# VHH binders against o67189, part 37

Target 1, 350 residues: o67189
Amino acid sequence: METTIFQFQKTFFTKPPKERVFVLHGEEQYLIRTFLSKLKEKYGENYTVLWGDEISEEEFYTALSETSIFGGSKEKAVVIYNFGDFLKKLGRKKKEKERLIKVLRNVKSNYVFIVYDAKLQKQELSSEPLKSVASFGGIVVANRLSKERIKQLVLKKFKEKGINVENDALEYLLQLTGYNLMELKLEVEKLIDYASEKKILTLDEVKRVAFSVSENVNVFEFVDLLLLKDYEKALKVLDSLISFGIHPLQIMKILSSYALKLYTLKRLEEKGEDLNKAMESVGIKNNFLKMKFKSYLKANSKEDLKNLILSLQRIDAFSKLYFQDTVQLLRDFLTSRLEREVVKNTSHGG
Key: E = the ipSAE of ESMFold2; O = the ipSAE of OpenDDE; V2 = 0.75 times the mean of E and O plus 0.25 times the DockQ between their complexes.

## First folded at step 19 (VHH; framework vhh_7nfr_2)

Design j3 (at its last look DockQ between E and O 0.52; V2 from the best seeds 0.55)
Fold by ESMFold2, look of step 19:
Structure j3 (fold): chain B 350 residues (1-350), chain A 122 residues (1-122)
Amino acid sequence: as target 1 above (350 residues)
Amino acid sequence: QVQLQESGGGLVQPGGSLRLSCAASGFTFSSYEMSWVRQAPGEGREWVSYITDSGGETYYAKSVKGRFTIARDNVKNTLYLLMDSLKSDDTAVYYCAREDFDWEFTAYFDHWGQGTQVTVSS
């Protein structure tokens, strides 16, 4: 079967399908993420994630075969990332590919979701094992959403909360986030909290909340201080954000987004591209934001940004895999950076 | 006011063909993904086909793939369903429906047409 993520969602959660194996792919990756979040809510401890670049063949097949201890089939959801990497480990041998297809075809008690981080082309979908999955299971696509649809989503959310947003404030917000669904969701939820009593949002207020102090603390101030290497102040702002109830995941999402954009800009500059055009290519079009990103680029080498990205990925992984406190991991990261600066400033002799 | 009006239904023999149309007004048609949904007598609603806002991507339920073609004309604000090789189990009221979603990206159809009857009889 081939369908869209929205149509699949409408059927999967109301009348579970007979098919058991699905491929999820598409241009609008956040829609896949939100579907999987809903799936995790439904399955709880019966929700399992596999990383194709990290697991062995034996671990992979064992995970697909697990059943309930209580003497009957207990429905589980198995989510597989980096399936292409798993296929590389499997090699090109016909026998191994046939074994994989047989295992997937015979999934009866569980659901298996093979997740791709891009939209697959028809040629890719026509290759095994995905061709077989299309036959006995399903292919689910998450298509790009139009800017008008994203605008209407935001308007409906503000209306739901009784908040009157000025048209130019709304347009500024959409442009600021580049219509990125993850960033937009974060900013809108923050703006709703900001406007909870006034029930009105002006352009000036959106400009302040997004890239200015809101109630003395905001995530963008933290990101700004970190990227300008003011680690002592960044630590203080982090503590304030947590005390105001800002979720660590929100902090990580914004910081990761900025770090990735900056790294991309460094690579584009190495290719000789115009900086203003490069900034627009990564969604940075506002003049204020362009000035901030120029200052971040001056303060950080390409190696600094690469190391930051790797550190953020490690913090995210340890938070998810080992249930370590995300805030403490981030605090430890900043403390380590601050201590390195102190040592550098006080000693050269070794 | 969002309005969707289907037409082109009727009585046809097995193996026959029909073309359904859906006239859209009251919204920017070219910005919205659209679907055809059908409801057989005594049955719930069944999704049939989907088309992106540009018309660049189309998707079909397994039961109709290869026999039905969805299309759109964004200048005329019209959605089409070309139905070939019709079978008795295609008998249903066919609706055009506008795709929407909420803040949590839960999908739903927010507007429906009045429907057009398609009857396939031997």
Scores: ipSAE 0.579, ipTM 0.826, lowest interface PAE 1.4, mean pLDDT 84
Fold by OpenDDE, look of step 19:
Structure j3 (fold): chain B 350 residues (1-350), chain A 122 residues (1-122)
Amino acid sequence: as target 1 above (350 residues)
Amino acid sequence: QVQLQESGGGLVQPGGSLRLSCAASGFTFSSYEMSWVRQAPGEGREWVSYITDSGGETYYAKSVKGRFTIARDNVKNTLYLLMDSLKSDDTAVYYCAREDFDWEFTAYFDHWGQGTQVTVSS
C-alpha cells in the first residue's frame, strides 16, 4: 500500500492498520517529523528508536522480536533511522536480505517505521528489501505542500488567534520564509505572540518582527552554530528543532559524527597531512562541506574537540543509562559553554 | 458555505461499472485534497481513495486498487470516482470528503457530502 503521510496518520491514530511495517519517505521531512512526534506521544515508553548505522544485526532482530517474556506485551512503535546503512552492513548476501525480509514480514504486534531522510526513487522502492516491504506493509510519502495550501494554513492560524494579517504582510512572510513549513511555523508563532494585543498585523510590523531566514532551520544549522561557538543562537535553534518534533538523538548523532571527524582531521593536520586529502578520507568530498569543516577547524582547538566529544558521550550515557532528558542535557551543555564564553570575554575586556 | 454533493450512484450487477461525481462549491476546490469514503450497512466508514489538490497524485485502498480511479476537474469543481469491476462488497454509501489539516498537521475531513448509494447485486 502506498499512501500520503496525511492519510496515513489519520488512519493510524483512529483505526490502526493491519500492516505493521511502514516506510516513511518524502520531500517534506517536516511532516514526517511531526508524525513521529505524535507517535512518540502516543506510545511513550513503548516508543523505540533504532539507528541502522549503530545497531548490529542481532540487536536489530532482537528489537523487532515480539517475544515478550511477559504475555501481556504492550504494542511497541519501533522507528528505524539510517536503514540504508544497516543494509550495507548486511552485505550483498542474498540470504541475509531474505532473512531480513522474513523478520519484517513476521512482525505482528509491533509497528515498525523505516524512516528515510529523502524521497526515495522508484528504483529504490523496486529493489529489495523495500519491494517486499511494500507488498506486506506500507509506503508512506510526505509530499510538499502547494504554496496555496501553505498560505491557507498560515491564514487559518492567524484567524484562529483573532489576528488579521494584511495581504502584503502575509506575502512578505511567505517569501521571507520561502514557504518552509518549519520556518513559517516559527515566524507565525512569533508574530502571534507579538500581536497578542493587536488585531491587525501590518507589513511594517512583520518586517520588524520576522527574521530573515537565509537558511533552512535544520539540525545542520544547529551543528554549525555549535561548532562555530555561537551557543546562544544554538540554544534557540535547539529549542526550535525540538518544538518541531526533531528527535534529540538525531541531533546527537549528527553532532557526534561531525565532532569525531573534526577531531580526526585535527590530528591529521598536526601530523602534517594535506587537509583536503584528509577530509576526503573521512568522507567529506563536497566543496561546500569542506569549506564548512575548515571553518570548524579554525574555530576549535584539538582540546575543544576532545572536550566536545567527551561531553557528547556523557550526554549519550546519561540518556541511555539513566534515562535522563536528552534535550535538557543538551541545553545544560550549551548553557555551560555560553557561561564560559561570557567569562572569558569579561576577563579579556577588563 | 462549503457544499459537496455526490451523484451517480445506483444499482449495478457484479462486474459492472459506475461513475460517481461530487460537485463542490463554496470554496477554492483546487486548493484542497479530496477523498472518497464509503460506508457499508452495519460497518464503519472506510477510506476508498485520495487525490491531491492538483490531481497529480492518487491513492487507493487495497480493496479497490486496480478497479477504481479517482480524478478531479478543478475547472468544473468536480471530483470523480470511476468504479470498474464492481463487487458485492462494494455496496455502500459513497461520500465525497474534503480533507484539511490543522496547525500541527493533523489531517481530518472537515466537510462531507450527503452520500450516494451504490448497490452491487445480481
Scores: ipSAE 0.551, ipTM 0.766, lowest interface PAE 0.8, mean pLDDT 87
ESMFold2 (binder alone), look of step 19: mean pLDDT 83; pTM 0.839

Design j4 (at its last look DockQ between E and O 0.63; V2 from the best seeds 0.58)
Fold by ESMFold2, look of step 19:
Structure j4 (fold): chain B 350 residues (1-350), chain A 122 residues (1-122)
Amino acid sequence: as target 1 above (350 residues)
Amino acid sequence: QVQLQESGGGLVQPGGSLRLSCAASGFTFSSYEMSWVRQAPGEGREWVSYITDSGGETYYAKSVKGRFTIARDNVKNTLYLLMDSLKSDDTAVYYCAREEFDWEFTSYFDHWGQGTQVTVSS
């Protein structure tokens, strides 16, 4: 089976196909992310993400297992990122590739989605195991959307909300984001909130409110929630990030960077340093970021930040030494912090 | 105002060929992905084929792959479906449909033609 992500969406959620294994690829990666977000909503706790660079062969085959300890398992959706890295672990051994293909061919109760971060060429799709997957499963492509279609989408959204956007403001926004769908969606929604009463949006207003942020947009939201101790929302955003294909090491890198900067700022405050100068010394120059970091400093003691840094170091070490799932370790950390915050709030109320 | 008008249907023998056309007006045709969708008597609608806005990529349902060819002429604002090796179960009303999606990237067909009847009978 070969189809587009749009056609696949129309059928999968109403009359799912008989095939159970799918390759998702394409130039418009955000369309794949939105499909996976809808898949996550449908499957809830039966939605599983695997990282080919992190998992062993046995963990991979166990995750695809048809057996449940409860005896009446529901249909599951298994989403696999970095499948190429998993294939490298198998090496060139013919028997291991044959085992993989046999396991994939025999998936009967679950769905398996192999997600690529680029459009695959015909040569790549003609190589095993993808050649076999194309035969017994399906290939789903997310093609590039034209700039005109993206412009129409943005205009339609503003019109839906009754907001009159000036043409030069719209063009600025499109160029600022490079027509990136994820950045556009975020910035348009912010601009709608900003213009909700006025119902008009000028170039100067877009310049003041919108800014370009690379692939890290949702990671900064996660870090913000964690540092402001909203662990329940942070857990939800973490799940979304993984479902959207954000690598857990990227999350750890950004969170660790922020934690170290905050700890450094606490130490500089002890020395009597001016906070604004201290922030610039650790690379925080944007006024919005300065405001956010001031909030983080108010919400976290020096000991809180030290404990956070130590926890992140332990998560990293356990991931490397004991082959533990980085995402699950981070989820467990957040869950334990949520339990402490619930107890703290209950004690103050009692 | 968006208008889609199919033509070229008719009665053919098994193994025969037909060319369907869909004339488009009221929108920038070259900016939209397009599909052919068919509906056999007493059945739901079945997607047949899809073409990108430029015509650079085409996709087909398994039931028609190798027999049908989708094409477009962005100068004439016309979508085509070339049907070869027709079978009795290709009998259906064939619609051209414009691809659309919302802000959440849920896809749907927002405009349909009137349909053109294709009947494959001995």
Scores: ipSAE 0.609, ipTM 0.844, lowest interface PAE 1.4, mean pLDDT 85
Fold by OpenDDE, look of step 19:
Structure j4 (fold): chain B 350 residues (1-350), chain A 122 residues (1-122)
Amino acid sequence: as target 1 above (350 residues)
Amino acid sequence: QVQLQESGGGLVQPGGSLRLSCAASGFTFSSYEMSWVRQAPGEGREWVSYITDSGGETYYAKSVKGRFTIARDNVKNTLYLLMDSLKSDDTAVYYCAREEFDWEFTSYFDHWGQGTQVTVSS
């Protein structure tokens, strides 16, 4: 079965589907995130996240089996990220894929959501194991909304709050945000707060209140800001990401990966290795990414990177061992860094 | 005022074909996703098919996949459902429904037609 995220969400929360395994993919990741946020809310402690790049095959099967065998246990929602990486780990052995498919097919008690961060190609969907999953489970697509639909959504929201937005103001807002749902949501909420006592929003007011949000507020933007030591802006972006339902562990994963790569590159550079070759050796092949990594290397000393890695490890440990709020830990980390920078700048100005 | 009006229903023999139409008015038809939903006697409403605003993507319930085709003409403000290889189990009132979602992207049908009866009987 192939369905849209909207239809799926509606059905899932009203009349749960018979199918148990679903693939979530699409161009509009914000919709998937929103769904997952709702899912998390619904399942609470029974909401489990697996990371395909971190979990062993045995652990993976155990996680899925425990959810299927114990008929008396509360229904769980299992969300799997980086499933492609997991498949790579399984290798090219046909038997292993068959085992995986069998395990997924036998899921009866729990819901399994395989989440992709992009729209899958037809070829990917027609390949095992996704081909099989499509047969006994569901493929859910999050498509981009039209500009008109987005505009209507925004207008409706303002209207519901009793706010009249001038046409030029609305157009400005839409252009400013580039019709990014996440950014729009944030800006609209700000404007609603601003207009709590006002019935009309003018263009001038929107210009004053709305911040130019860079194209594609995503996890990578956060990581970029952090690595370039713009901690103030990083904090803002973090809050936005969380508000939009991005899982903190996803943020941590990407950040950790980048930090480790950067540290490795820094070490190689110190040894006299060619930076371009070094970058390729750590999987950085894209020219744009190479450019970014070069900037990160310039912005961070070896010590900085080491400290970053240690901090991230600490956050991970506190989150996993002590069940501390990962988001708060990240905020604390950023705040601490920001404070240090302010102190440094005040000591040198003087 | 948003209006949806279904037509094209009727009595057909098993294996036969029907074409349903839904005339839309009172809103920008091309800006909304649309669905067909059916309700058999004594049963709940069942989603049948979905089409994106542009008509670029279509989705079907498992029960009708390969037999039904959803289409739309945004110039004529009309939604269509081509039904081939009809079965007795397809007997139902078929509704045209406009898809909407709230600020949290919870989807719902905000407008329905009156429905058109499809009866498949030998």
Scores: ipSAE 0.521, ipTM 0.757, lowest interface PAE 0.8, mean pLDDT 87
ESMFold2 (binder alone), look of step 19: mean pLDDT 86; pTM 0.865

Design j5 (at its last look DockQ between E and O 0.56; V2 from the best seeds 0.58)
Fold by OpenDDE, look of step 19:
Structure j5 (fold): chain B 350 residues (1-350), chain A 122 residues (1-122)
Amino acid sequence: as target 1 above (350 residues)
Amino acid sequence: QVQLQESGGGLVQPGGSLRLSCAASGFTFSSWEMSWVRQAPGEGREWVSYITDSGGETYYAKSVKGRFTIARDNVKNTLYLLMDSLKSDDTAVYYCAREEFDWEFTAYFDHWGQGTQVTVSS
């Protein structure tokens, strides 16, 4: 079965499907994340995450095994990330793939969600083991929302809050965010907070508030500060984000995405590629965002970006493998960077 | 005011075919995803089929896949459901529904038609 994320979530939370194994993929990853958040809320302690790049074959099969020693097998939700990496570990042996398929097919009580961070190609979906999964389970697609639907969503939100947004202001906001749902959501919420006592949002107000450091702290502000190497302010913003209940993994995801894109762009630039074309190739099409990325590229060397990526990977690993406090790891990272910058400045000023 | 009106239902023999229509008004039809939902006697509502705003993608419940075809005409503001190889289990009231989602991207149907009865019986 193939269905959309919206249809799937409706059915899943109201009338649970008979199928037990699902593949989640698509261009709009934010929708998948939102679904998973809801899933986590529903299952609580019975929500389990597996990392395909970190888990052994034996551990993987054990995790999927429904053998509850205690007869009352509570239904679990198992989310699998980096499944492709797991498949690589299994190798090209047909027997191993067959075993995997058999295990997945035999899932009866638990729900298994295989999450991809991109839209799968037809060839991938037609290949084993996903081909088989599609037969006994479900393929769920998170497609991009139309610009019109996004616009309507934003308008509806403002209206619900009693805020009237000028048409030019709305268009500016949409263009500024490039219709990125995550960015848009954050900016809209920021604007709602700003306009709490105002009934009308003007273009000038949106220009002033959007993507600016304001009382309403968002993840993108943090990322901006970090990438521009204002670590002191980044630390303050981080604390604010956490206090507002922003999940550290959300911060890490955005930061990692930006870092990887920047590193890619830096490499392409070194190869003599046109930067504008390069940015478009990595999904940066909005002029404002292009401008920001250009500033980030100027502020960071290739080595800086590489080091950033490595640091983020380490934080991720420590969080996942050792269950360390992601927030504290981020703080430590920023503090370390801040110390280095201070030392550099003192050495050059003397 | 948003309005949806289904038509085309009726009595048909097993193996027969029907074409349902849903006339939409009061909103920009071409901008909205649409679904067919059915409700059999004594049963809950069951999602049948979904179509994107442009009609570029379609999705079906497992029970109707290969037999039903959802389509839309955005110029005529009409949603269609072509039902082939009908079975007794397809007997239900069929509703046209507009797809919506909230700020948290929870999907729901915000508007329904009155429904059209489909009866498959020998």
Scores: ipSAE 0.523, ipTM 0.758, lowest interface PAE 0.8, mean pLDDT 87
Fold by ESMFold2, look of step 19:
Structure j5 (fold): chain B 350 residues (1-350), chain A 122 residues (1-122)
Amino acid sequence: as target 1 above (350 residues)
Amino acid sequence: QVQLQESGGGLVQPGGSLRLSCAASGFTFSSWEMSWVRQAPGEGREWVSYITDSGGETYYAKSVKGRFTIARDNVKNTLYLLMDSLKSDDTAVYYCAREEFDWEFTAYFDHWGQGTQVTVSS
């Protein structure tokens, strides 16, 4: 089958198709991410993410066949990222590609979603294994939305909240984000919170509050929650980041960068350096970021930051040298910190 | 404000052809994805076909693929459904529908035409 993400969404959750294997691709990647988020909500613990650059052929086929221990006969949703890298691991052997196609054709207990981070060309869809998947499964496309459609979506959201946005403010926001739906959703929600009382947004206010933010915006939310020691919310955001297809190495990179900057700032502060000057020396020049980093410094002692850095180094070493799951190591770290928080709160609130 | 008006339905023998039209007004038609949806007597609505704003991509339900063609003319603000090799199962009221989604990207149709009857006699 070949269909759109919108039509697929309308039917999958109410009257699911008989096909079990789907390729998700397209220029409007956020539509794929929101579908996968809804899929995660539906399947809960039966939602499994596989990384094509990390998984062996045997692990791949095992994941497609397994039934959850808690839900015997319960179907799973298996989501595969970096499938192109998995195909490269299979190499040039025709027999391996034919085996892959046979296994995918015979999936019956699970749903399998092969997720691409771009729109596939007709030539790619006509090549195996995707040609076969189009025959026995489905190809689901998330096409680019027009700039006008995206503008109307944003206007409708502001109007729903009773917020009057100036035309030049709206155009600035749209152009700053490049009409990127993920960035727009984040920035619009922040602007709504900002304007909740006054009910108007001017160009100057949008310039001050909004960002031109890359794919790392949601990772900064995770880092913020972790550094402010809200480990329960940080765990939930981590799960969302993985479900949206953020690679765990991106998460580790940003978190480690922030932790190192904070530790450096603590050392400079101990040497008597002016905090504002110290922040600029580590590349923190934006007033919003300065405010955030001041909050992080208040919430974390030097020893807290040292222990965080050591923990991150262990996670990085174990994931790279011992091939352990980076996401699980990070979850274990956060769970351990949350359990310490629970013990502290129970002792305090006795 | 938004107006969608279908036309071109009628009675056709099996194997025959029809062209449905949908005139759009009250919005920037060239910026909106559109679908055809049909409803057979006593049944729920069934999605038939979808077309992107530019017309560059088209998608079809399996039941009509290879027989139906969706097209649009963004100069005339008109959506088309070219139906060939019609079968008795194609008998339905055909609706032109505008694609929409909410802030959480739950998809729905926000505007519908009045519908045009297509009847394929056995």
Scores: ipSAE 0.641, ipTM 0.855, lowest interface PAE 1.2, mean pLDDT 84
ESMFold2 (binder alone), look of step 19: mean pLDDT 84; pTM 0.838

## First folded at step 20 (VHH; framework vhh_7nfr_2)

Design e1 (at its last look DockQ between E and O 0.48; V2 from the best seeds 0.50)
Fold by ESMFold2, look of step 20:
Structure e1 (fold): chain B 350 residues (1-350), chain A 122 residues (1-122)
Amino acid sequence: as target 1 above (350 residues)
Amino acid sequence: QVQLQESGGGLVQPGGSLRLSCAASGFTFSSYEMSWVRQAPGEGREWVSYITDSGGETYYAKSVKGRFTIARDNVKNTLYLLMDSLKSDDTAVYYCAREEFDWEFTSYFDYWGQGTQVTVSS
C-alpha cells in the first residue's frame, strides 16, 4: 500500500488497516511528528520506541516479537527511528536482510512504524527491505503543504479564538517563520495568549510579540545570542527563561534544530550548492531568518557546529541517564565557552 | 461558496473505460489537495485516489492502482479520474472531495460533490 499521511490518519484511528508495518517519510516532517504524537496518546504504555543505532539485532527482533511480557495480549505501537543505521549493521548480508523482511512480514498483533527523517527517493523505496514493506505493509508519505494551506490553517486558528488578525500582520508572521509549521504553532499560540483580551492583532504587535514575549521569543533570543557567541548575555537570558517557567526541553529542541540546520548548510556549501537553495532545502524560507542564518554561518565554523551538536547530545543523554539538571548542564556549557573566550582574548598567541 | 460538481459517470461494460470530471469553484482550487472517494451500494465510503495541489504527486488505493489515473487542470479548476479496465467491483457513486485539516492535523474532507454514478455491468 502507498498513501499519504492524511489518508492514513483517516482510517488508522477509526478502522485500522489489515497491514501491520508502515514506513513514514516525507518533506513535511511536522505532520509525521503530529501523527506519532496522536499514536502515543492512543497507545500509552503500549507505545514503544526502538533506536536502530542503539540496540543489537537480537534485541531488535525480540522487541518486534509478540510476547505477553511487552503488553500481554494487547496490541502495541512500535516506532523505529534510525532504521537506516540498523540496516548498516546488517550490511550487504543477504541472509540477514531476508530474515529482517520475514520478521516484518510476520508481525500480526502489533503495529510497526518505521520513521525516516526525510523524503525517500523512488530508488530507496524500490530497494529492499522497503520494496517488500510496500507490498505486505504500507508506505506513508507526508507531503509539503502549500503556503496558501498553511495561511488558511493559521487564519482558522485565530478565527476559532475570536481574534482578528490584520492581513499585513498575518503575512509578516508567515514570512518570519518561513511557513515552518512547528515555528508557526509556537508563535501563533503566543500571539493568541497576547491577544486573548483585546481580540485584534496589528502588524506592529506581531513584530513586537513574535520576538519579544518571554514564553517564546526569549528562547529564540537565547539561541540567537548563543549562535552569535555572546555567551555572557546568553547566560542572562537563560536564567530569565527558567525564571519565566520555560521548560529546558523546549530550549534544547530549538537549539538542536538550529545547530543541525547550520551544520547541514555547511556541508551543502562544501558540495558547492547555492546558499539560498540550501537554506530552502532545510526549511529556511523566511527572509528575516535567512539573514539570521547567514549571520550564524559567518560566526560558526563547521567544527564549532559539530562541537555544539555533540555537546547538546551529551546534555540530553546526561539528563536522561543521570537525571541531572538540564538547566545546570546548559549553564556549564555556556560558562565553559565564556571562559574559553576569556583565555583566547588574553593569550595574544595561539 | 465552495462548489464541487462531478460529471462523466454512466453505464459501462466490464473492461471498459470512463473519465470522470469535477468542476471546482468558490475557492483557490490550485492550493488544495483533492481526492476521489467512492461508495458502493450498502457499503461505507472508500478512498480511491489523491492528488497534491500542484499535481506533482498522486496516490491510489490498492484496489485501483494501475487502472485509474487521477489528474488535475489548475487553469480550468477541474479534477479528473480516468478509469480503465473497469470491474463490477468499481460500481459506486464517485465523489470529488476537498482535503482539509485542523490545527492538530486531524484530516477530513470538508466539501464533497453531489456524486456521479458509475455502473459496470454487461
Scores: ipSAE 0.616, ipTM 0.846, lowest interface PAE 1.4, mean pLDDT 84
Fold by OpenDDE, look of step 20:
Structure e1 (fold): chain B 350 residues (1-350), chain A 122 residues (1-122)
Amino acid sequence: as target 1 above (350 residues)
Amino acid sequence: QVQLQESGGGLVQPGGSLRLSCAASGFTFSSYEMSWVRQAPGEGREWVSYITDSGGETYYAKSVKGRFTIARDNVKNTLYLLMDSLKSDDTAVYYCAREEFDWEFTSYFDYWGQGTQVTVSS
């Protein structure tokens, strides 16, 4: 039986379901993310994230097996991203799918949430293993909200904060964001912060604040800042990215890719190879990107890049092996780097 | 002002059928999800059925699944509950309720009708 994310959320936190495995999918990913955020808050250390594209079959099964390596009898929430990629890894072998289904069916003590980043098609839901999951678990859908409902939601939020928004201003905000809930949330929060002492938001004010925010907090900006060793700004952008619902894994993938490429380039440079050719050899063909990579290479020594790669690997390991919060690990990493820079600057000034 | 008004309740014998209606006014009916909720004497409120804004999806409590049908007419701004194979346990005041969400997207009912009494008694 398919349940809406709203109903599911309501019941899950008030009356825990008997089912243990749930598929979360839908057009409104923000709703799913919001639910997961609440879930994380509820379970704390017992909230575990698995990445289907990165985890091995054995690791996957181990993670789902009740045998908490760490002996704790506490109920866990296991969230699985990129499940489709995991399924691809399993291949077309019927036996493997059966094994997976069996493992999922036998989940008793923990909750397992399989999260899709899009609305699943009927065909997908009717195919194994999701078909089976639907039989012993639950399918949860986050349907797209109407524009009217979104508008009302935003309006109510402002009202709750004692802020009146001019109708034109509200309409502008909605149009600007394209009624995207993730964008709206960010913009609304910004506007609320802006209006902290103001009771009325005008169109002009919204335009000013929204335009300032329209800097598409792009994962690339984060990567850029990190690689250029602006860790303070990187931290801020990271927070924004997370708030926008960008998955930490996406950030990590890009960072890792860039770091590895840079390290390779640095090595090639040391060998006396032409940098432009070297860049092309690692898949950097765009002139703009070439320029950026040149800047990164200037900003980072071979040792710096090596250390970055090691750090990223560590983060990945801690995230995957110990199920630590990837975002927090990234924050810690950035903070640590920031602290080191401060120490270096104080030691040379002195 | 948002208004919801239930009708169609009454006394019916076990195995009988009733059709409840909820007339909505004061808001864009087609933009909101709607639910039926019932309250039996001495019991808490129980969710019965849910329908999406477009009417494309419907959900039912286990206790009424297969017997009840929720529907809506967005042109008439009316919510319906078709109740078949009624049982004594279905005796309750039935409310139509508008679904709303907070900023954290927790669903709640923000408006209720006055309710209509359904009594299933032999």
Scores: ipSAE 0.408, ipTM 0.706, lowest interface PAE 1.2, mean pLDDT 86
ESMFold2 (binder alone), look of step 20: mean pLDDT 85; pTM 0.854

